VHH binders against Probable sulfurtransferase. Designs and how they scored, part 10

Target 1, 337 residues: Probable sulfurtransferase, of Methanocaldococcus jannaschii (q57909)
Amino acid sequence: MVEINLRELKKYANPFFLTIRKDKILVNNKRMARLSRTKMDKIEEEFGIPVIYSKTYEYVSTKVGRFINKHKIIAPRDIVIVGLSGGKDSLLLLHLLEVYRRKYGIKLIAVTVDVNIGGIRPWKEDTEGVKLIKHHCEMLNVPHIILKNDLDVVELSEILTKHSKGMEFSPCFSCSVIKRHLLGKLAKEIAENENIPYEKVKLAYGHNLDDNSDTILANIFKGERLKFMRPLTRFKYNEVDYQSFKIPLEECIIIRPMLPILERDIIKALEECGIEYYKDKDMCPYSRDRGDSVRRRCHEILEKLEEEIPNIREMVVSSALKTVEYYSKNPYGEDNL

## First folded at step 1 (VHH)

Design c09 (framework vhh_ozoralizumab_d1)
Fold by ESMFold2-Fast, scan of step 1:
Structure c09 (fold): chain B 337 residues (1-337), chain A 122 residues (1-122)
Amino acid sequence: as target 1 above (337 residues)
Amino acid sequence: EVQLVESGGGLVQPGGSLRLSCAASGFTFSDYYMYWVRQAPGKGLEWVSEISGSGGSTKYPDSVKGRFTISRDNAKNTLYLQMNSLRPEDTAVYYCARVEYQTWSGETFDIRGQGTLVTVSS
């Protein structure tokens, strides 16, 4: 493809509102980019690549931008590590964050963890899924790192289950633990190598509004604390206690820029922009299992209710947030029923 | 091809000091956390030190903390272990390693070399 000259592009548009790829340019905000059809035509003529305007992509990128600003998720000169599985969420997230290299001067790094699942490696370097990830990273000019882990996540889940006595750990849980620990170690190493504060290195996860509302409802149905995902969470090094069993977890800062976005809008944005991604079932034998049967049921329940109450998922999240805020400020107050 | 070659082992008296070296090749040394692990006769592998790619972060188990110091020279692709106040229980074959994988129980290690024998005895 073609290396885009930012100085020449500035003649026609504000690149702070464009996702720039070697093969095409995506319009994040048409008004703020100062684009018209005439200017888009001139860019296409001069650079020889299409300029794609998607109403859904503009909606998503604008909402994500507002969310990032509101919650101060990304600061100028941050280093942001994006975990890429080849699925829709992480790939759209990578595209949405590309513009922040110009807007905030961030460093963007893509990472894929090649996990061993019962001798199967869905994310090994020569798979079609990883080839697609590499293609997107090349088009966006983003460095891509593959972290290989040889521990069998199935074996790990069996060992965890054996030592917990009466608690079952899925391969998906073991996989997430390994990925979290490896990404945390990488973030710490990058902070040291760049000689910057650890607070400047963030792990960006593609969690969306469906994920958050599903999690809240599942925690209610399991009689657990009303846990939910926040826009930015700092995890210090700790050990997760399960009865007499402890799991070490490396410290990290996780950000979730797509947390306010519905799954359906993510899919629509990718489709309208012509961005290819792999379906869940093609990446991993356990991809259809959300690692929790209760969570799968909650997803189905909310999806059905969304037909009658379009903002049901936002209301679920809002309720949880307001409740935590209320009891944080009024731990011994009386309930207003 | 990844190669790790340990050296510097030998016979030392209790309370003595010894410096181990590990020459690395076949990979970008500065990109990797490096480890020293040891195996005493008839026992399993025991982790004794960890260092980040830049050298800015180090970790030690209580058994060697304050006595052992891990360091690296990225320009020379070399890892070091300075061992002070050596005890008979430090007798083991010492290996340098990259992490093979990380678990709740510790780490398993990608060991490539034959190790270097350290014997602490009068």
Scores: ipSAE 0.000, ipTM 0.139, lowest interface PAE 19.1, mean pLDDT 81

Design c10 (framework vhh_7n9e_1)
Fold by ESMFold2-Fast, scan of step 1:
Structure c10 (fold): chain B 337 residues (1-337), chain A 123 residues (1-123)
Amino acid sequence: as target 1 above (337 residues)
Amino acid sequence: DVQLVESGGGLVQAGGSLRLSCAASGFTFSSYSMYWGRQAPGKGREWVSGISSSGSYIAYASSVKGRFTISRDNAKNTLYLQMNNLKPEDTALYYCAKEIVTDYGSGYVFDYWGQGTQVTVSS
């Protein structure tokens, strides 16, 4: 596949409203890109790749763009790191962020963490899932880094559980700690090497509207503090500490550009655009799936109620955000789930 | 309520075999990855094997690879662990666990464990 010459492409379309791959072009906004059927045909004729128009991808891209602007999630010349597991959320996020290399001049980096789980490595470089991640990064011309960690997440979970008072830490929790440690360390190293403030390096997560509304409702049913995910969260330096052993969690900023997007629209956009993805369950025995927990029940409840109240997930999130805005002078900060 | 009931443990001589079963109820078994863990006296829990919801991905701890085989029967809501060429070091309480759900951004997470089934391998 040939790298597209942006100067030639500009003769036919505004590239600020396109997602550009070596094998295809996705339309973020047909009208703003100034595309007609004739111009799409000319692009295909000249570059030898299809121009794919998906109403769902256009809808998602437009909504994400408005959300980024409203909450000032990405600033010009930011460096954005996307964690890729091969799953639907992070892959769509990577595609949606591609255009910001032109709109805001951001630098986009994809990272996969090769974690050690009881001696196995589900994200080892030569696995089918990682091959798929590499394919997408190559097509988008995005640098891909694989970070290896030899600390066994199962052993870590056992150590944390042993030193707790009745709490049990899962391998998935330990995996999250290790990933956050490595991504935060990478973000800090990049900021230091580029001699820029840490605020200029963002860790982008693919959390969606289902995730957020499920979390809010679950906290209500548990009688817990109303906790939810924010568009941008600032994490202070912290440590996971068991006696003399410390795992540093560096100061960082996490952004969630897909928070306003429904899970079904993510799946539909990927399918309409012909973007293949792997389910996290098939890459790892330990999954971040909602399960049969309170959170899973909340997901099912909201999905059923959506038949009667189509915007129920938006209403749940809106209520929480308005409450925080009412009681807080700073709407952005550390999320606590 | 998630319920996992392990069975099939017992006393066996070194070099022998045992087949463990885990009967699952209270959730859609075919939608979740499952795993086997074990805990020997005076030691922490050790992950033994895991299998994805579809059965497409299977993994083993290095200490049991080549000797143990994990499998599942989604129609019967049952997880299995075939243990061959057992060693005294395999003596432990074996647990069945359902796929772990993590909260986004941290917090305490529970592994759904069964009561366990004792495996004792004599020298």
Scores: ipSAE 0.000, ipTM 0.202, lowest interface PAE 13.7, mean pLDDT 81

Design c11 (framework vhh_gefurulimab)
Fold by ESMFold2-Fast, scan of step 1:
Structure c11 (fold): chain B 337 residues (1-337), chain A 122 residues (1-122)
Amino acid sequence: as target 1 above (337 residues)
Amino acid sequence: EVQLVESGGGLVKPGGSLRLSCAASGRTFSDYAAAWFRQAPGKEREFVSAIYSGGDTTYADSVKGRFTISRDNAKNSLYLQMNSLRAEDTAVYYCAAWETTVYLSEDRYDYWGQGTLVTVSS
């Protein structure tokens, strides 16, 4: 398919508020894009592709945009690497970030890790899931890279568990570490090849509000520090050290533009926009476990309570953030409440 | 700096066995993790087996239960014992080493040998 001519599109709409694909245009903000039914019809006639309006996609896109601006997650001319598993989170994230190629002049790169999981390769290049990922990347005109790992993630998790006294590492944890390792090395190589500071290369993760609230509650139940995911985190070089072997984790910046978005709104936005995705379980049998049994239980608890307290996940995250900030500023002060 | 030299390849009949050796010069294998890869004619290079500096091992599913990786740090050598060989095992076998890192792509290993040919044919 032919790439959409932005100069021609500007006659009908503001492309800073549209997600542009070769096969369809999604509306990020109808009012700001200056769209009317008549203008949408003219765009469809001119370019031969549908203009799809989804109230949920507009809601999500607007909320993510405000979140990016508030936390300065993306800067002009950044290079943003999006890890794509074919699942809902990363695919929606890729679509939401497309507009920033115009707004901020960023470069988008999509990456899939072809992981060996117990002898199966759900992300092997010729699988239906990876073909779907390639289709979306082609439609969005985004470069797609496939990184192959050869060691069995299941065997790696067994080795990590054996070398750690009393700790168990799931295949999902090992997979996460390997993906972070590979993506971090790629980000470093890109920064070096482009001769730019590492701060200009961002690894974009599709973590959402459910993930963050689940993490906070799980840390409470485990008696751990009140750790939570931030919109932008700078990681220094580190190694995952398990006795006789090490996994290098390169210096990188991770961004999480969808942190304020509920998982159900991600699904609804994709469905309303007609964007096909693979359920995690269809790509990888271990994805049904949210990486930790306690974290999975916390997800279920919050989902049940959400019917009584609709904003409970937002309250959990807000409470943690405000509390950490308060005690950081007032380590020996008195509470007035 | 490490130089790797493979040996032990040859022609073997289906069901037979071979032992491959990889000799290192420079540092001892106790400072390194090491792996075997293979490349069949017209195919991409594929992972076969790895051994970490602490002695833990991992295997590709296609060779699990048939191949055994081992090393002798005193002799500065890595071995691959191949049993119950099949026609599909025909390939050039390569030794690779890296300093205690779990970088899983073949393109990122620090040191590679020249390879040794294994032909399984009747």
Scores: ipSAE 0.000, ipTM 0.379, lowest interface PAE 11.4, mean pLDDT 82

Design c12 (framework vhh_8cml_1)
Fold by ESMFold2-Fast, scan of step 1:
Structure c12 (fold): chain B 337 residues (1-337), chain A 123 residues (1-123)
Amino acid sequence: as target 1 above (337 residues)
Amino acid sequence: EVQLVESGGGLVQPGGSLRLSCAASGFTFSSYAMGWFRQAPGQEREFVALISGSGGDTDYSDSAKGRFTISRDNAKNTVYLQMNSLKPEDTGVYFCAAQLEYTFTEPSDYDYWGQGTQVTVSS
């Protein structure tokens, strides 16, 4: 495993359209990288590692790049923290963001939160899943940090449920609170140490198009507000009150570069590129949609409807965005149905 | 209104030097990669040099490597091309171009273009 010398690689290809690993090179855009089969063969011969072209990875890379540009999700010299659970979404996101170290001069940091879930620690440092995360970070030459949480998220959620007015909180909610607390605290420390505004440090989440459309439809079926995930969200300081103590949530910026990407395309891209990730059998019981049966049902409904309406998920998201924008600008507008 | 205005072109002898400037307005300059392209008489536009929005990375055509230096001043919304050891083959109209992606070297991938400035290298 040799580190790729960018100066030498530039003799054959434009490395600003490549995802560069120590063990392989992935092609983000074949034409823009100025690659032919002959040039890919020469790179493989000189550097001793394969150059992998996946049509799906190219499609996804291009779509994510356009989405980042359209919504100004990443600015030059940003520091981007990627939360890694070992699942397909966050691992693909890490690979897609690697090239932005060259494109925008970003610093990329990978973080895994070792949460305590009823005494179970799926992300403990010596687990097979965390070893896989470490392998990918090493191959991509990305710093990896493991943050340990000692509070039991099951107990935390029981505290919230007991003091609610009939609301039930799953362990997944408290797990998200702990992850947000630790990632936000790290982002704040980095901004202070680098002497830059907090807006320059982005927390990158691997939410995809399925996640967003499922969430919108579930909110409709629950009679709730049309809540949806945005490409970039600015969070002010807040606290979650667990009665005897409070957990601070530092102000931060959360970005979601993969929001326009279908889950099937994420899986296909990883498989075509030979990138291993956690399978369902290796995930925490609470990390699945079990705590929200309506959301899981909505996923199934939309998946079936895609056979008749191929762009149904994009239409769901588009409708919600257009409706919110319309009524925000026209709260006392024309006659509505 | 987006504007890219090139300047600094002219007539120079082989082996001479020129510094081209491109003043940008109407967009968030630091968010765009800036490129220089040239077009010789009867030829298509070809890539010369590229600089990232931050200025942290650059790329050059094979003909420009070692002779040309691209730089930028984000406080002044200006990108520069320092051209040394000029050759007759460097003659052409030089265009400044802007692209959100750092990485595109094809003319069709650039969002905004200047009008061009003439560079002529002859004895």
Scores: ipSAE 0.000, ipTM 0.132, lowest interface PAE 18.9, mean pLDDT 84

Design c13 (framework vhh_brivekimig_d4)
Fold by ESMFold2-Fast, scan of step 1:
Structure c13 (fold): chain B 337 residues (1-337), chain A 122 residues (1-122)
Amino acid sequence: as target 1 above (337 residues)
Amino acid sequence: EVQLVESGGGVVQPGGSLRLSCAASGFTFSEYAMSWVRQAPGKGPEWVSSISSSGSTILYADSVKGRFTISRDNSKNTLYLQMNSLRPEDTALYYCATEYRVDWGNSEFDYSSQGTLVTVSS
């Protein structure tokens, strides 16, 4: 596979509306890309790779693009770090962000964390999942970094649980902390090496609409604050205390460009585009979330209710956002429901 | 916040010329790629031309290539479309677009600009 010459491609299409891979081209917006069936055929003939049009991919890329612009999630010349687990969300996100290298002049960096889970390393460099991640990064011409963690996240979760006031912390929680630590440290190092403000380096997470609505409903059932994920979050420096040591969490900016996208549309877009991915279950054999967590149950509840109320997930998120906004402006409110 | 105001349209004879302008405000114009999109009566929107943030990359639809010239002046936050050798089929409402209005059918596009009408007749 050779790198596609953009000068030759410009004879047929506007590359600002394409996702360009060495093995195929995906269409972000057919009309804006200046594509016709004849031009798609000529591209396939000249470059020897397929041009894939997916209505779902076009829908998703357009919605993500508008969301990025509305919320100022990515600015020109930003450096964007995408955490890749081999799962559907982060892989689709990587593909959707490829075009911003041309539109905004961003740099994309893909990172996989080789986590130690009770002696098991699902993201070890030699695994089939990591080979798939490497394949996608190579096809997209995105630098891929593997960060190795030697701390056992199972042991860390046990330490947190023993130190807690009766709360149980899963290995997935400790894994999240370790990933945040390593990605934040990398973002800081990149900002220093490039001599740019930390605000120019973004950590991109593949959270979607299902994740956000599931989280909100789970917080309701747990009697917690109505916490929800935002398009862009600024984190101050913090530390997680694991009894015998502290794990620093560097200041950073986390962005969630796929937050308005339904999980089913992510899957459909990947399938229509022929992008292979690993399910979370296959990559992480250790999990306490499968069928017994409140969040898992909330997902099932909302999925069932979508049959009667198709926009229920958007309504859940909208309700939480409007409620927080209302009480921020009206802390003493009115009792007329 | 984003405002795009198109101007320069009018009625012209076949073979005539018009220069469209798009005044941009509410965002850092010099950092965004810009496009011209048109919609003819009773037809869907058609992409016309695009220009990168620096002006170094320029693309045209085959229907207008050689006749239209897109340009920008980042110091004036203005996008231009020079239209020469106009044809009756160029009759349309012309819009300028940023990434805020990638799809002209969305609600943000509907409320953000009125476009400028170009009529080629007689």
Scores: ipSAE 0.000, ipTM 0.226, lowest interface PAE 16.3, mean pLDDT 82

Design c14 (framework vhh_7zox_3)
Fold by ESMFold2-Fast, scan of step 1:
Structure c14 (fold): chain B 337 residues (1-337), chain A 122 residues (1-122)
Amino acid sequence: as target 1 above (337 residues)
Amino acid sequence: DVQLVESGGGLVQPGGSLRLSCVASGFTFDDYAMGWVRQAPGKGLEWVSDIYSGGSTGYADSVKGRFAISRDNAKNTLYLQMNRLKPEDTAVYYCAKFTLEHYGSDYTMDVAGQGTQVTVSS
């Protein structure tokens, strides 16, 4: 209904340490926001909305802020596009980035891709999932764009499988290609319309620490190279060939601000803040069987080991990073025992 | 210049056995997942089997318990041991180099060889 007047809010708190919604305020850092019970009560009386303090949200917000600064993944006046599927990761990411509209002067844009999956459209505008996404975007005062694609990703995967030397074994690959195509095209159009370099427009993905450590361990179990996700990745132009047509993948920058955050802390932060989200099972008919059973097994192994070694996921990532750095700087070494 | 050269195909009686070989060059063989795909006359490509660089294997339901995939990294060679062959196994068999999809969901075939013909008939 009504936007909060930042000038009036500044009388009670530092808005550089708050996540501001029309229906509630979340606390990114209670001390730095200069909040006490008395001040939170005054804000609730003045603006008619609750101030919600979550220890987990404060922890996550602080850790993400430090990670952004350490890796320089967001610069002042960047435009940041967040892909929203209604899931926990992208929704928390959107909330965590809200404060950077003030801290760094960024513009936030939320995008949902309405893909055609064998005639099923899980992200069609009138679905309950998309209504929930729209609600969150409205509360955060973030522009929301729905990009509709009519190409059937199931048919695209079948075309590759039947008719070319290149093959893909699930619709999820074609879905990923279509989403990256549309997001990259949008990023390019925004950069051109704003007359700014492409490096100023970032695609923000909600990859987390579980995703990265699962990927590293799966690569170890498969005997593959120790590949892992980076905080910021620069992609050159590329194309995916579906025989009768080609799908361009535009030059873009992908950032992953939640890469150091555990999945359990993401869930806990959302729950403590009263932010509703959809579970993966309710989004896509193909979400259950993503074709990488080794990665799923690695997730389960690391989850079990966390009971005995709470920081095991951090250690997996740290080990891979330190090892790559060591051998890059010292390819021969004196002794690599 | 990536090259895959298949051999070991031929004509065999139902219930017989064949061993296919694929010699790879132009890339670091032991860094990549390798596999076999086949194309029966008048049909599309069908995934048969794969093996990760670490030795983990997968098989299509149609060949489970009959085929065994293996690799010799020292020789840059991939093998497919085909037992209890059926007429339905008649196809051109292609050696393939695989890369996992960027998002970790599926195999993407980087390259396939020229193929080797397997004919199962009486």
Scores: ipSAE 0.000, ipTM 0.193, lowest interface PAE 15.7, mean pLDDT 81

Design c15 (framework vhh_ozoralizumab_d1)
Fold by ESMFold2-Fast, scan of step 1:
Structure c15 (fold): chain B 337 residues (1-337), chain A 123 residues (1-123)
Amino acid sequence: as target 1 above (337 residues)
Amino acid sequence: EVQLVESGGGLVQPGGSLRLSCAASGFTFSSYAMYWVRQAPGKGLEWVSEISYSGGDTKYPDSVKGRFTISRDNAKNTLYLQMNSLRPEDTAVYYCATVWEYEGSSTVYFDYRGQGTLVTVSS
């Protein structure tokens, strides 16, 4: 491993189209980086690290880049916070966003939340998953923060269930809420410390196309509003009431740069690039029966149908987006079904 | 950096009274609803009381309704729980808690609690 001098690297390639690590370089776009096998060999000889070209990583990187530009997800000099649990999605996202430190001048910060789950801490500093996260952050030269929360997620789930009329909340749901709350508070603190508007600090989530299509289908099966994840969501202070009084909602901006990417392409990109991620399904005591059973069944249904209709997940999302847009514009119009 | 510090617990006889206090810092106290929750020995957490950001609305479970009164002093960033007609079953560690709203939902989550203050009701 070696510290890479960008001035020296520029002699061989455009670093605006490379993901740069201390132990390897990944090619985001071979043509735009102006790379040939000969130039890749010269980089390897001079810097002593491999240059890895993956067709899938290039495909994913290009698609994410277009998605970011289309939806204005990231602006120049933004601060982007990436939550890392050691899983595939957030780790790939961190690698895909590295190049934006050069292209847009953003600051990248990686955060892991060490939650208490019935006395068990799956994300404590000495776990294999967190060691792997630290390794990737070190290789990418990204600051890594561990936020320790002592509130028992299981106790929180009990309180939520007791405070609701007949609804049950899983520990995994409570865990995701605690993580979001802590990340939102951190974003506000960073905006104040850097003396910049809150709109400049973004929380980046690794939600993918499978996640979005699963969510849409689950909402249909539950008879709920057709809710779906957007590329960028803005939350404002004090927008929601809790029963007989108002509970302020913290201002935050969530971005989802990998929203158009299939889960299979995320896995393939990581494997082709030799990027290790934590595969242990039993990392969390509740991981086996994690989340919404309806959503899980919807995932299985779409996965089966994908064998017959390869773009079904993309069509589900497209249909929901077009339908919301159409009826928003024509709320009282005559419908021809 | 939310900090909650509870005080006022102690030993009291059945039928007695205690007043708990919670000193809050690290957030805009006057903008948030506040809660008291308790944990009896060997049991899980139980919601005890809630109060709106202004102090205009309060809620209690049937087990303490009419006996406990939650109040707040926004100028002092302090939450109170006046406990009257105490019973042995009120024996617990009492925690001051704050909540945050979930994404586009009216559901709230207790995101923080203090170290707690022990209340023992026994003759």
Scores: ipSAE 0.000, ipTM 0.106, lowest interface PAE 20.3, mean pLDDT 79

Design c16 (framework vhh_7n9e_1)
Fold by ESMFold2-Fast, scan of step 1:
Structure c16 (fold): chain B 337 residues (1-337), chain A 123 residues (1-123)
Amino acid sequence: as target 1 above (337 residues)
Amino acid sequence: DVQLVESGGGLVQAGGSLRLSCAASGFTFDDYAMYWGRQAPGKGREWVSGISGSGSYTAYASSVKGRFTISRDNAKNTLYLQMNNLKPEDTALYYCARYEVTTGDLYWEFDYWGQGTQVTVSS
C-alpha cells in the first residue's frame, strides 16, 4: 500500500473534506468534497483503495467541524496530542482530526499511556489493543508515542481512597491522574523543544455528549455544583502529594472536539466506516462506568428518558450552560432577594 | 453551593504559631478529603497538607513536615491547620480546598478553593 498523492487526489476531490488513510478514504462532506459516484470510482481505480461514504460519519464530522469553529478550540499550526486507549471515542477523534492537518496545518501526535494496574499492563506495547492502535496510527500516518508508567495505579488508588467513599478515588481515577501527569509533561516538553507557547500545544480528549450530560446529572444527584465539561479548558499547575507521592500536573490546555456528539453516533460512524476498536472491558477490568455507580445510574436514566424526550441530553447540557451564563451576569438571580 | 471560608491568618514573628480554620458548607464534609495550599506573591501554588475524610490519614509537604499539623472536626464541618515554628518563607495566602472527584475518571478537579487567609511572618 502506497501513500496517497494529494496532487493526484485533487483532480477528483477537495481533500479538505476527506479523511485520508493508506487503506481507505472516508468522506467528511460529500458535496463539499465535490464527489460523485463517478469520481469515487475513479479514485478507487487510480489509488486501489475504497472510498467509504457514511451518512453518520458525515453528520459527525460536520457537527464537530462547526463546534471547533464556534468555540475556536483549534488554531492554525497548533500541535494536538490525542490520548489513545484503543476505545471508540479516542479512535474516532483521531480520524476526525486528520483533515485539520490540511485545513489548519496542525501536527497530530497520538499517545498511549502504558499504565501499571495491579501488575497488569493492558496498554503494553505488544498487546492486541496497542497493536490495533498502532495499525490506525500507521494508516493515518500519525506519529505514535507510548509513555510507560511504573507506579501501580491500584496501589495509588488505595492510598487515595483509604478513608473516602472508595468509588470517588477508584483505580480509574488514579489512572486519570497518571495519564494527565504524563500527557501534561509531554506537552510541556514539546512546547519547549519547538520553542512555542504552551497555548499552542493542546491535549485532545474524546469526551462526548453522553459523558457531559451524565456528569451534570451525577453532580445534581450528589448535591454538587452543575459542573460540566467545556470545549476548551486551561488547567493551572497543580501537585498531588499524598503520603509523599509527588505527582505534578503541568499547566495544559484540554480540548474536547466531540463534546456535542452522542455516543451512539460515535459507534455507528466507526461501524459504517469499518474502523475496528476495543471495548473498555477488553483493555482494563476497571474501565469507565464500572467504579462510579451514580454516574452509571445517570447514564441509564438518561437513556430511558431519551425514548420520551429525544433531545434530553442536549437539554441537560443547555440548561447548565444557560445557568452559568445567567449567573455570570446576574449574581443574585431572578429573585428579588 | 459549596463554600469554604478560611480564617485565623495574621502577622506573627518568626518562631511563632498560628491556627488556621476552614469552615465548610454545602456538601457532606466527612465524605471528602481536604487539603491546605498556599501561594506567595509572584510564586506558583504550593500544596501544604492533606487529610482523608475520616481524618485517619494525613500527608505533609517536606517544607512543613514536623512544624504543621492538619486536622478536622467532622461534627463542626471544619478543617484546621496548626502552624508552629513559623518561618519568613511561610508568608503566603493560605487556602483550603476539597479534592473534587465526583465523576470518576471523566471530570475531576483537585481544586475547589476558598478565598484564603493571609499569613505574614516577620523576621
Scores: ipSAE 0.000, ipTM 0.163, lowest interface PAE 13.8, mean pLDDT 81

